# VHH binders against h2kzm9r124to488: the designs that were tried, part 43

Target 1, 365 residues: h2kzm9r124to488
Amino acid sequence: RFTIDTSRAKSNQYVVSLCSKKIGIIEYPDGRSDKQPCDVYWHNVVLSDMNKIVTSPQSRVNKFPGMTELAKKISLTHSISSMQKLFPDEYAFYPNSWFLPAHLADFHAFYRKAQALGKTEMWFIVKPDEGAQGTGIYLINSPNQIRNVDQRQLVQEYVADPLLMNDKLKFDFRVYGVIKSINPLSIYVAREGMARFCTEKYEKPDSSNFKNLYAHLTNYSLNKANEAYVHSNTLQDQTRGSKRLLSTVFHQLESRGVKTKRLWHDIKLILVKTTLAMLPEIMLHYEHHFYDSTGPQCFQIMGFDVMIREDGTPILLEVNAAPSLTADHIVPHPGRTLLEGGQRVRSIVDEVIKIPLVRDTLLLV
Short names: E, the ipSAE of ESMFold2; O, the ipSAE of OpenDDE; V2, 0.75 times the mean of E and O plus 0.25 times the DockQ between their complexes.

## First folded at step 11 (VHH; framework vhh_6fv0_2)

Design r3 (at its last look DockQ between E and O 0.79; V2 from the best seeds 0.00; counts 0 for: chain humanness VH .440 < .461)
Fold by ESMFold2, look of step 11:
Structure r3 (fold): chain B 365 residues (1-365), chain A 124 residues (1-124)
Amino acid sequence: as target 1 above (365 residues)
Amino acid sequence: QVQLQESGGGLVQPGGSLRLSCAASGFTFSSYEMYWVRQAPEKGLEWVSWIDSSGGETYYKDSVEGRFTVSRDNAKNTLYLQMNSLKPEDAAQYYCARVRETGGFEVIYPYDYRGQGTQVTVSS
């Protein structure tokens, strides 16, 4: 009989428990006391002591060692930009990026070359390394606008031409990928995913408004960077957008003339190419973590955030190593504010996406 | 027993044409979207073209669009690739592959190719 240890699943435990029950997996929500390993371990995050918790080579664990750090913006950008240098056309789905101060001259050269070729409207997002998580980011349209050029920071092309729905709201797709194994490499994509909409209308940057966009961009970046934290700290924040099914939005895009079969194919290539770019570091961290022992078979559900340009081209924005698998949210009691307490209400969109995602992942492994 | 058998490769001069075939058996061919993929020496497999299960929609890698045409005959369980205006960089072993699904997932790596492939050589 198949067994699962969910003692470290935290907020995701509900969905994993529900799926385990449906497919007949025996769950140990507090861990086993009989010293026998489980077949599967479900952790909510990558644990630094995973090698002490999951000791049997016959066991599977839903996290790769080190993946949290590898998927963060700076490390992800290092991995992808290395591939962009070798295969620029194959990795064009990720914005050009420069790590300052080391690449400051390269960034200036890029800007001068683009101006010489007639490109006069260029925007870049700057992420200072020393800011609070998500705070301190800003937009520039010239290298001379970089604050503290000697400090470690990331500059990246800003996508200023997103495809918008009729209400002028910006959106992105959350696409779920599963790395089933790394030797041999096996990658799956969930056919269903999520489209996330901002509640504020998009304004294209120009010379007259870009400083005012600084405050909005900071709030947008915080919402993207802190998805799980947003659920606990920003449920009072009315700027958070609605969630819709990817399949519903794809149908709407098809009606507007977008070639959605081509788009889906390009998104699948993004997932594969991103995973390939990260793979050497994933393998290295696994071998280091399980030095002197055969380790468990790791698998992992990854969230890929993809934006669509107005010309239909998908762009990878971010990778989330531990996407939320919760299917509820807190709403205020009727006639009350969230500050006065609330009640947990199931989210139909999240259920339709996440329950099959977890169920089918358990069946894969 | 799923089988995919490629044929029609050969040696051709730059600018020439070839027509590849992929004979399918052991599964319901008309239910599957299909790829052509290729592998050049010292390179990994790369996607070349895609065709939906009915044959009504097709898409191509940018470097071959306008020169290659994928088609299928579901009554004969056969996939085709017409390659025109061949270039030296098109030289590779060509395979056909299925787009596989399992549960709510698509398998996106590795490609589901089964045959030995067919060699295309373009000699100047």
Scores: ipSAE 0.765, ipTM 0.893, lowest interface PAE 0.4, mean pLDDT 83
Fold by OpenDDE, look of step 11:
Structure r3 (fold): chain B 365 residues (1-365), chain A 124 residues (1-124)
Amino acid sequence: as target 1 above (365 residues)
Amino acid sequence: QVQLQESGGGLVQPGGSLRLSCAASGFTFSSYEMYWVRQAPEKGLEWVSWIDSSGGETYYKDSVEGRFTVSRDNAKNTLYLQMNSLKPEDAAQYYCARVRETGGFEVIYPYDYRGQGTQVTVSS
């Protein structure tokens, strides 16, 4: 039987344990006392001592060294920008981006040029590099509106023309990919993913609404705090939820005449191209981390946040090296806001997505 | 066993035309979308064209759009790629490919199900 060490799985332990049991993997939640290597090591985070823990080249670990940093906004932008220079048309799926403070002047220059060309309604989104889950994000329509130019942060063109459904809620997709290996490169995409919806109706940003992040940001962590957030309890009611299955939304889009096959194709290409852009650095980090030994094979579940433009073209927003694998959420107490507390309950949408994702990933490796 | 066999490659001058064929066997051809991919020297595999299972939808890499035409004959289990106005940069080994599915995943890189390829050379 295959063995899995989940001693460092932390928040992922529940789902990994559940899946391990389902597929007959022997789990060591506290590590192996006999010091024998496990077939798989599941880590929630990559620590500097991973090479000391995972010593067998026959073992597999669910994290690439350095991936967390590489997937950060600035690092990702560097990787993709490098490819954009070489292949501008193929990498048009990533919006123009500037990382501060280094590219501040370039951003100003871009803005001036745009203004000169009559593009007076451009908006940009400012994202802290260390920020997660929508924290510290804000919109600007001029470089002088940057709150702190000395802080490491990403400035990106705001996608102001999102594809909307009848509910007029902005949404994006969390598409899950698995990098099975880097040498040779092998990438898988999960057929099921997540759609995240804003909780307030989208309007093009302007001076009156640009601060309404519930309308502009799709992050669950942000929108869950809004009273308008819709928790789904069943697969039936998730069709109108703030979280929906990717397949559900695709079906909804198809019913609207969207070419969903093309869309999915384009999304897959985004995953591949993005991973290719990151590959040199991934390889470098791997080599560096395992410089003194033959390293294990790494694999990793990645999250790709993709938004669809009104014209049906997908655009990459973010890459997550450690997408949440938790399958519960907090529901506010009756008559109370989430800020006042709530009850942790199962998320059917998350379960349907994440349990099979982890299961099948384990079967894959 | 999935089998794909490409043919029709050759040497052409710039501006010339070739028609590639791919014979498929070992699976229900009409149930799958098919791809043309290519690999030029010192380059990786790149996507060239996509056609859905019915042939009703076709898509192309931007650089080949308007010049290449993908089609299929499901009755003959054959995929085609008409390449017109060939350019030197089109020179590559061309493969027909099918996406592999495993569990809840699609294998999106590399293209596991592909043939031996057919060489396209564009030279004056």
Scores: ipSAE 0.790, ipTM 0.909, lowest interface PAE 0.4, mean pLDDT 93
ESMFold2 (binder alone), look of step 11: mean pLDDT 79; pTM 0.794

Design r4 (at its last look DockQ between E and O 0.81; V2 from the best seeds 0.80)
Fold by OpenDDE, look of step 11:
Structure r4 (fold): chain B 365 residues (1-365), chain A 124 residues (1-124)
Amino acid sequence: as target 1 above (365 residues)
Amino acid sequence: QVQLQESGGGLVQPGGSLRLSCAASGFTFSSYDMYWVRQAPEKGLEWVSWIDYSGGETYYKDSVEGRFTVSRDNAKNTLYLQMNSLKPEDAAQYYCARVRETGGFEVIYPYDYRGQGTQVTVSS
């Protein structure tokens, strides 16, 4: 029987353990005492000593060395920008981006040029490189509005024309991909994913609403704090929830005449192209990390945040090297805000997505 | 076993035309979307065109849009690619491909269900 070491799975341990049990993998939550290698090592994070723990080339580990850093906003931008230079049309799915402080002058130049061309309603989103889950993100419509120009951060054109449904809530997709291997490159996409909805109706950014992040950012971590957040308890309820199944939203879009097959195709291409853009660095990090031995086989579940423009074209917003695999959420106590505390409740949407994702990933490797 | 066999490649001059064919067997052809992909020398596998299972939807790489036409005959289990106004940059080994599904996943790279390919050369 296959064995899995989950001693470093941490927050992923519950789901991984559950899935391991379901598919008959023998789990070692504390590692193997007999010091024999496991078939699979599941790590929540990549640590510098991973090469010391995963020593067998026949073993598999669920993280590529360096992927966390590579998936960060600035690093990702570097990777994609390199490809954009070579293939501008094919990589148009990533909005114009500048990383600060290095590209500050370029950003100013871009803005000036845009202004000269009469594009006076441009907005940009500023994302801290180290930030996660929407922390520190804000919108600007002028370079001089950058709060700290010396801080490492990404400035990106804000997508002001999102595809909206009848509820007028901005949404994006968390699409899950699995990089099964890098040599040769092998990429899988999960057919089920997540749609994340804002909690306030979208309006084009202006001086009056640009601070309302509940309308502009789709991040769950942000929107969950809003009283308007809709937790779903059933698959029936999730159709109107702040989290929805990708398949549900696709169905909803299809009913509106959206060409969902094309959309899905385009999304898949984004995953492939993005991964290809990152591949050289992934390989480099792998080689460096396992320089003294034959490294294990790495695989990794990736999260791709994709937004759909009004014209139906998808754009890449973010890549997550460690998408949350938790399948619960916090529900505020009755009459209280989330800040005042809450209780953990199972998330049916997360369960439907993440349990099969992990299960099937384990079966894949 | 999924089998795909491409044909119709050859040498053409710039501006010329070719019609590629792909014979499919080992699966219910009419139930699957089909792809044309190509690989040029020293380049990776590249998506060229997609046609849905019914033939009702077709998509193209931007660079071939308006020049290439994908079609299919489900009764004959055959996929076609009409290539007009060929350019030197279109020179490649062309493959027909089908997406593989496994569990809750789709294999999106590389296309593992593809034929041996047919060579397209564009030269004056």
Scores: ipSAE 0.844, ipTM 0.921, lowest interface PAE 0.4, mean pLDDT 94
Fold by ESMFold2, look of step 11:
Formats: C-alpha cells, structure tokens, sequence
Structure r4 (fold): chain B 365 residues (1-365), chain A 124 residues (1-124)
C-alpha cells in the first residue's frame, strides 16, 4: 500500500531498498510509469528541480529545497552567529568566526585583546569561499598570515584541545538527526552514530609544526591510501578501526571518567539549537521553491559533526545535508595498496548505524 | 490519556524559594526520564533540568545549577523541582515533560509537555 520512489537514491539505494522490503513498502527503483505519485521520494542529494519531480502535496521527500547551500560552512555560520549575538551562552558550542573581508578589523581587534589578556598560541582555521582562486584550508596563528585578505573567506577559531583516546588519535562524532517536519518543527536524533578517527597521532599546533599540519589538512585524501588505516569489519574489531560506533566510544569515554550522559544531552541541544538557527532560511527556501502550489512534505536526515574538547564539552564542526547512507567501503586487494585499486566490502559499522537509521526514518514518516 | 499536572508556583521575593510538583498519570512514570522546562515572556521553551527514570542522575542548565534541585518519587508518580535563591530571570511558566523515544530515535524537539504549567513570579 505504501510506495517509495528510489530512482534518484543513487549509491544510497541499496540501504533504502533493503529497508523498504523489510517494512513492506512497495519500491519503484526506476520511477513510476502509471502517472500516480509515490508516497515517499528518496533522493541522494538536494535536487534543484525538486518541484518538477515531486508534485503531489500528499507525497513526502527526504530533502528540503536549498538545504545543501544552507548547511555549507558560510551559510551555517551566518545562521549561528545571528543567534550567538542574541544568546551568546546558548550558542557557545560554535567557534568564534569572522567573515572576511568585512570582519577583518573585528578579527584583528579580537586577536589584540586576547594577546593583551596574556593568551599565547591562538590558532585559527581559514576556509576559503567555494569560488576563491586556488586557496585551500589552512591554519594561522596571527591575522597577518591570511592569504588574499580581500577575498571572501571564513576565519574560525581552531579547536586545538581535542579530547583524545589512549592511542592519541583525534576523532569526531557523526550524529544523525532527522528533521521530520518544519511546520510544526519536529526533530529526532538517532541514538547510534559514528566516531571517525584520524589515521595519524594528533599533534597540537605550534610554530614549528603548523605547516606540516597544513599539508595534512590539504592532502587528507592521499592519506586514505595509508596502510595505517584500520578497517572495522566486525563489531569485535571496531575498537581499532578508523570508523567506530558512537556507543562504543561513549563506553570507553565513560570508563575514563567522562560524564557521557551530560555529553549526550549537550549534543542533543546542539542539534536542536543548530536546526532552530537554520529554520527561518529553511522555511524561506521551501516557500520560494514551491511558490505557485502546495508542495510536498519534506523531511531530512542530517549529519552533525561534533568534536569533544579535553574538558568534555562538545563543539559543532559541520553540518552535512546529505550524509552518505552506504554500507560498504573499499579494501585493497591482498598484497597491494589502495592506490593499486581495491574491492568493495561490507562495513558492519556502517550497517549497524545506517540500516536502523533509514528503516526507522521510513517508519517515522 | 497521558497527563502531567504542574503545581507549586506563585509570587516570591528575590532570594526566595518554591517547590514545584508535577503529578503524572496515564503512563508508566518510572519508565521515563523527565525534563523541567520553562517559558518566559517572548521567549521559547527553555530547558531547565533533566532527571533519569530512577532518579539516580540529574543535570541542570548552568544558570540554575546549585540553586535548583530536581527529584522524583516513582511510588507517587511525582516529579519535583526545588527552586532556591530565585532571581527575576527565573520568572516563567514551568512545565514538566517526558523524554520520548521511538525505535532507534530520541525525540529532541518539541518537548513533550502536556500540562497547563505553573507560574513562577519573582518581584520586589
């Protein structure tokens, strides 16, 4: 009786199809030819022509119009900084940020004030505008190090005090939130998520090493082929993998004295507050996209990337409007490197996270 | 039907105390973690405190920590908020709410409050 169109799910189609079969949803993987709409449309990304594809107000689609742009660093930072001005303590989970060139003087003033208060070794990450000529992400410890100062770019406090596991690896959490609806606003969080670990031990930035860290940040994709990468192919093996279950890492943190129930609550508040900060623009893009008719009911799985400071407090790093829902990864052939090619293998960590996430999202809507 | 009934609000002077109660019925109270939330004029609902289903763990919004104490009596299906050293910024309508779960999700917005709330007013 309940139908789903997965013709635009792309790489995510496998997980969505599996979940649809398990809960009894009739799937149209090539689209529907009988001129009737499906109850649900599952897209892998936000499509600019959604209003031509999903035309029935009785249908649901798993993306909000414009969300890809709204979740990008510049737009996200605009939304959160507006709330930081009104509620600075409530939105302290997001690093101080400056939009160049407009806020260059403000950034210099912040730096001078911090130096006058005796703060040494302040670090900032510079993120160029998507259209900026050739400049990638880099670290600075002084405003004078900004390249192309007249070009649009974002300067943000770099969190140099991450909580590390005993193996000294930097990690973040990918937490999955579901915006079920925006009128009325309804937000869910998946209790399970992903912890993603760097393949090399963390080094705190200082004047002697920051260029090496810069090279690492800009060449991270080359490091994916590094043989130090550890795949987590079983639940028993996950404690040493580059991807681990959030629940496993939470248990490890608890055994080290971290107050994980408070941490989880703070993460939930980050999801709610971030969504509230974005909500006016989400609503505006919906109304603009469906300006001449009643549109579909949108919902969306969002990825929230959260880092934990040494003191146990979470920091929002990024929001992903279309997190991957795939359940496989590439493993090098035996006796070869990943640069020489590889084969796709099941990822049990991804399956444990993403199959229930998609299934329960389908049940929710 | 699920019912949450708040009481114990009133008018107090700055520095005064109040004890709020939330009487629960229509569900298994001892199975739910609970919130206290509040709403001041021209503000949205603000989280105040959380207590787990057993009463063994609590946490608070920073601005009330040390002044407010949440507790529960599962035998009486009642949640409490002891409010000491009240300040004008604590004036609000106070509600209790359940922490809701469905499948592998926790519902994080909106808060599941059901009662009329109880008004706390702090004035000289």
Amino acid sequence: as target 1 above (365 residues)
Amino acid sequence: QVQLQESGGGLVQPGGSLRLSCAASGFTFSSYDMYWVRQAPEKGLEWVSWIDYSGGETYYKDSVEGRFTVSRDNAKNTLYLQMNSLKPEDAAQYYCARVRETGGFEVIYPYDYRGQGTQVTVSS
Scores: ipSAE 0.753, ipTM 0.879, lowest interface PAE 0.4, mean pLDDT 83
ESMFold2 (binder alone), look of step 11: mean pLDDT 80; pTM 0.802

Design r5 (at its last look DockQ between E and O 0.59; V2 from the best seeds 0.72)
Fold by OpenDDE, look of step 11:
Structure r5 (fold): chain B 365 residues (1-365), chain A 124 residues (1-124)
Amino acid sequence: as target 1 above (365 residues)
Amino acid sequence: QVQLQESGGGLVQPGGSLRLSCAASGFTFSSYDMYWVRQAPEKGLEWVSWIDSSGGETWYKDSVKGRFTVSRDNAKNTLYLQMNSLKPEDAAQYYCARVRETGGFEVIYPYDYRGQGTQVTVSS
C-alpha cells in the first residue's frame, strides 16, 4: 500500500487524511518513526529543509521548491512578460503589468501615452507583492495615486469589462491545475472549480465607487466579511451563492449563449501557457534545492484565477501556488457580523471541489 | 484503444497548400473536441487549431488564422486541416490530438492521445 507523510500538511491535513483514507493510502500524520521513506510527502509549505526530509528519489512531494515565490505577483509577471515579448498575441491573456518600484517610469510613460490617445478612463489595480487574499489592494486611475512607490507591488490594468450575469455581480474562476511533473512537463486541469462572486453589484470604476472593493474584488477572504455574502448550504442553493461551482456557472453562462466550450479551451491554454512561462524558473529552483542529491518527483496543485471579459475572453488575474484546500467556512452568528465572530461550518461548494481534487491528485501521482 | 493516424503531410514550397487528415478510432469521435498540434525541431508542442465535437466552433493559433481551416467529418471519424499559404515557420510534425480525461482531470499537456504525426516541410 502507498504511504503518505502528512506531518507537514498542517491546514491541508484534514482533507489529505480524508482522501488518503478513502483511497487506501496509509497515512503517517507524525511521520514515520522507522525512518523509511513514504511514497508521498504532503507539505503545506516548502521549507528549506525539504531536501533533508524527502530524500528518496522514488518519493513524491506535493510542492515544487520555489513555487511559492515564483507564483507571487511580481515573479509571475516577470515570467509571463518574458513570454509576452516573444509571443505577444499568445500571451495577451495577461493584463499589462508593472512592478514597482522598478517599472514606475514605464508605468508613467504608458499612462501618458494612453492619455494622449484619448484613453482617459483607464483604471489600474495595485497589488502588494506580499499581499494575499485581497489585502492592500486598491484601484487607481493615475500613477500619482500610488500610495507608496517604493514598496514592492504590482500594478496591472484593471479589467473593467467583466462578463456579468443577471445579478450584475463581478465574478472570477478559481481553476485548479496540477503540475504532475516538469521533466517532462505534464499538466492536468480539474474539471470542477470555483466561481467567486463579489457581494455588491459591479459598476465600472469611477471616483464614487473605486473604493468599494466588494464590487471590484472577487476574493472570498474579502467578500465573506460583507453582510451581503451568501453562504450556500446545499448544491441547490449554491447556484445563487457567493461561491459557486464552476460547472454551475458554466451552465448558467451557456444558457446565456456563451460559448462555454471555447471558453474552457481558452482557459486550459492559459493554464498551459502560464505554466510554460514559469517552467524555466521552476526547473532552476528544483535543481538548486536538490543540488546535492537526486531529488524526488514533485507535483503541485495550482490555483489559477481567471476572469471572463465581456467579449467572452478569459484573462489571468493571479496564480496561487498553495490554494486553500479547506472545505469549511465561518458563518456569522445570527444578527452579528463576521467580525463579531461566527461558527465554522462545512462549505458544500468547497467540499465538492476540493475533496475530489485532492483525492484524484493522490491517485494521479 | 484510442487511435489517431495523421496523413497528408509532405514537402511544399512557400505559398503552397496541404491538406492533413486524421483517422480516428477506438472512441466515439463525434463526442470529442479535437486538436491539431505541431512540433518543430527543437521546439515544444504547439497548438494549431481546435474544433469542437460538432464542428460548430473552431479555434486557431493567431499565426495560422486565415490560412488554416480545421474541419471534421464525424461520419467518417476523420479530422482535417487545410493549410494554405504555407510558410517556412509552419514546418513541423503535425499531430491530431484528443484530450484525455482521468478522474476529475483533463490532461492538457502534453496531449497524450495523439498519432504518430505527419511531417510538413516548407522549402523553396
Scores: ipSAE 0.885, ipTM 0.944, lowest interface PAE 0.4, mean pLDDT 94
Fold by ESMFold2, look of step 11:
Structure r5 (fold): chain B 365 residues (1-365), chain A 124 residues (1-124)
Amino acid sequence: as target 1 above (365 residues)
Amino acid sequence: QVQLQESGGGLVQPGGSLRLSCAASGFTFSSYDMYWVRQAPEKGLEWVSWIDSSGGETWYKDSVKGRFTVSRDNAKNTLYLQMNSLKPEDAAQYYCARVRETGGFEVIYPYDYRGQGTQVTVSS
């Protein structure tokens, strides 16, 4: 006799309702009027008043308080960078990052070590402090190229060596993880995910294109002046290209000689290590949000965006705290533009991924 | 009740060898992929090696490739890790664990280990 409140599921409601019916969960799409709690609450985003909506400690809610901010690139980078200082080899899956001027010596030491190990091309993105007028994001290939070394700024490795498909377009994997609980910590990975291809040709930095890439980064920073760092919006725009199942692309990579079992294992490690790096802040936000009550049991579906280097190793690009769980898309009516109205069309790729993801998450409850 | 009992750890000099064993009971050992995990005091848990249920495919962390060999004897319900050319960096508590699946998920934390592990110490 499980119950679910989907009144705040928004665009994800269709998939959650479908899965609830298939499992035999009683759904309240408008909430309960009798003031009794449901066993599960499904929200589309982290709600700031969650502690007023989900009041029973016996209930589960599919969001952790504060997770949207904790998964943003700045907060995520801070969490992972703290672990990188202590365990640099263990956290090599995330681009190395330095908050200047405090880490200037560490950045120089990193560069010298990499040069001693034979690295011949290393590029870095520099994000100056938001308060500086006329400054923007720029690309460097040596620490000596940092302009105002005493100014607060973020320096991060630029991923310049992605594995490309035959069409020379970049792709990434969207891997879905589920944090089932944090006390005790329990993490699951969905075996199926998505491969997303961008529509723009990749240009590797070199001396001939350096100013063009630099100008692009600078203009992009001006458009995103109050955001975390450079790539958050670009990945989403690029995913309007083709989508495939992760399993299909893994098969293609095997045929090209990539060791996909090792790749999958390394991806699973990324999910675990990222969650462990974030866990202290997740716990603190939970305690703060439910400071005057015994809170509900939170769980959450997370999206992990992973790119593969030319050598077959994965790197973490981004974490999404509220990945879309929709299984359809809107196309224009025949002979009309989308502005004149549209029709909902099933996405088979999204269905194959997201319906089992939501169904099996509900079964974990 | 699932039980995994590790043994074969000890003190060894750099460059030495050890063979770890993991005795499994309480489940159909031959149906599960298995892995070795290790934990150093100031480090997180890390996957060291993986072997499929038949023993036909293996994986190794890069830093141990060529030095470590994972194997299994399904008739004896035992998993092994042969460790050669040991380095101080290999010192850790070693656990065996099974790969657990439920529905379309793999369980990736906690690792499904039940034993106390076996300590490997590398010191001159």
Scores: ipSAE 0.639, ipTM 0.785, lowest interface PAE 0.5, mean pLDDT 80
ESMFold2 (binder alone), look of step 11: mean pLDDT 80; pTM 0.803

Design r6 (at its last look DockQ between E and O 0.79; V2 from the best seeds 0.79)
Fold by OpenDDE, look of step 11:
Structure r6 (fold): chain B 365 residues (1-365), chain A 124 residues (1-124)
Amino acid sequence: as target 1 above (365 residues)
Amino acid sequence: QVQLQESGGGLVQPGGSLRLSCAASGFTFSSYDMYWVRQAPEKGLEWVSWIDSSGGETYYKDSVEGRFTVSRDNAKNTLYLQMNSLKPEDAAQYYCARVRETGGFEIIYPYDYRGQGTQVTVSS
């Protein structure tokens, strides 16, 4: 039987344990006392001592060294920008971006040029590099509105023309990919993913609404705090939830005449191209981390946040090196806000997505 | 076993035309979307064209849009790629490919189900 070390799985331990049991993998939640190598090591985070823990080249580990940093907003932008220079048309799926403070002047120049061309209604989104889950994000329509120019952060063109459904809620997709290997490169995409909806109706940003992040940001961590957040209890009611299955939303889009096959194709290409853009650095980090030994084979579940423009073209918003694999959420107590506390309950949408994702990933490796 | 066999490659001058064919076997051809991909020297595999299972939808890499035409004959289990106005940058080994599924995943790189390819050379 295959063995898995989940001693460092942390928040992922529940789902990994569950899946291991389902597929007959022997789990060592506290590591192996006999010091024998496991077939798979599941880590929630990559630590500097991973090369000391995973010593067998026959073992597999679910994290690439350096991926967390590489997937950060600025690093990702660097990787993609490099490819954009070489292949501008192929990498048009990533909005123009500037990382501060280094590109501040370039951003100003861009803005001036845009203004000169009559593009007076451009908006930008400012994202802290270290920020997660929508923290510290805000919109601007002028470079002088940047709150702190000395802070490491990403400035990106705001996608102001999202595809909307009848509910007029902005949404994006969390698409899950698995990098199975980097040499040779092998990428898998999960057929099921997540759609995240804003909790307030989208309007093009203007001076009156640009601060309403519930309308502009799709992050669950942000929107869950809004009273308008819709938790789904069943697969039936998730069709109108703030979280929906990717397949559900695709079906909804198809019913609206959207060419969903092409859309999916384009999304897959984004995953591939993005991974290719990151590949040199991934390889470098791997080599560096395992410089003194033959390293294990790494694999990793990645999250790709993709938004669909009104014209049906997908755009990459963010890459997550450690997408949440938790399958529960907090429901506010009756008559109370989430801020006042709530009960942790199962998320059917998350379960349907993440359990098979982890299961099938384990079967893949 | 999935089998794909490409043919029709050759040497052409810039501006010339070629028609590639792909014979498919070992699976229900009409049930699958098909792809043309290519690999130029010192480059990786790149997507060129896609056609859905019915042939009703076709998509192309931007650089080949308007010049290449993908089609299929499901009765003959054959995929085609008409390449017109060929450019030197189109020179590559061309492969017919099908997406592979495993569990809840699609393998999106590389294209596991592909033939041996057919060489396209564009030179004056």
Scores: ipSAE 0.849, ipTM 0.926, lowest interface PAE 0.4, mean pLDDT 94
Fold by ESMFold2, look of step 11:
Structure r6 (fold): chain B 365 residues (1-365), chain A 124 residues (1-124)
Amino acid sequence: as target 1 above (365 residues)
Amino acid sequence: QVQLQESGGGLVQPGGSLRLSCAASGFTFSSYDMYWVRQAPEKGLEWVSWIDSSGGETYYKDSVEGRFTVSRDNAKNTLYLQMNSLKPEDAAQYYCARVRETGGFEIIYPYDYRGQGTQVTVSS
């Protein structure tokens, strides 16, 4: 008699429906007509009117209010940077970041200290406040190259030393975490995830190529502005090259001498520490959204994008509040761009990852 | 009943050594990776070291690497932490904890400690 409302699951509905059938959960794909609450509500994205949709305190919903905004790069960076100031060694897994003009002196001090320690090739991304979804982003290699230092803007380390596979392709991991509850805090990680490979070989920035890299960064930043949506996440995955299981790539890394159990442990710490950094804002948004009643018990599957430096240390790149849970992906028709249409193709890698992820999440709640 | 019992704590001078033990019962000890974690006053629970189920691989928090050594004896269901060159910042209540899994998940917060812990005090 456990029930689930999937009427707002959209593209994720197929996997959720499949898992519901396997577990014996009664599904309402169009919602209930009898006005009784369901035990679980499965939403595709964080809905701003969640408090009008999920009204029973006995219900669970797979999204926290406000999480879309909290996981975006600006808010995420603010949360983690605050923790970096208090615990710099504990939060070294995120690129150092400075909100100008307030942190201009701190940025100069960081640069001088790094030069004194012998770092000669340092690159930074600058994101001006007046840029529309990443337009106006540029690279610098010295603080004196910042334009309009009195304007609000974000400066971040550019991570220019990724670990490459033997084919010199850049890759990252998508690791799935589940925030089961926030009071008390309870966090799970899926042991399986995705490795996403670029289709082009990596070139490190230098004085001769950085203007071409600037053009690439502008295009990359536009694409990243779309990562909060399931469609954008699907488009992102289709343009990043081949997908492999995280477990397969870990085995390959182990054969190359990488300490993969250490790496996995460090990734787990990233998930915990990132969630802890975000937790005050998660709690505030929940309290504001449900201030006049006891709200539902929220849980959420989160996507964590992690890159590995050539020295084997993991770096958090992004957090996705609504990772795609589809088992198929859309690719362009032959000879066409994805914007001109596409066809649905089965993905064995996505099935191996996402069906157990959704099944076991439903069993947790 | 799953039980973990820590022992071996005490008062030491800076630079001193202690060996902590964790006696396990009520589960198949050799099937579990294990943590040592610690809690100092006014601080949260902090990871110290990890050892895999066979004892073949270990990790340490950077601040203790080279000074602490985790080991296990699966025949005796016992986990150990050899603590050398102790510093005042190592003073804490020390616990052992299991790495727990459920379905395709690993539980990564909170840590699964079960004992009362053992106190390590370092005089300044």
Scores: ipSAE 0.737, ipTM 0.875, lowest interface PAE 0.5, mean pLDDT 82
ESMFold2 (binder alone), look of step 11: mean pLDDT 79; pTM 0.797

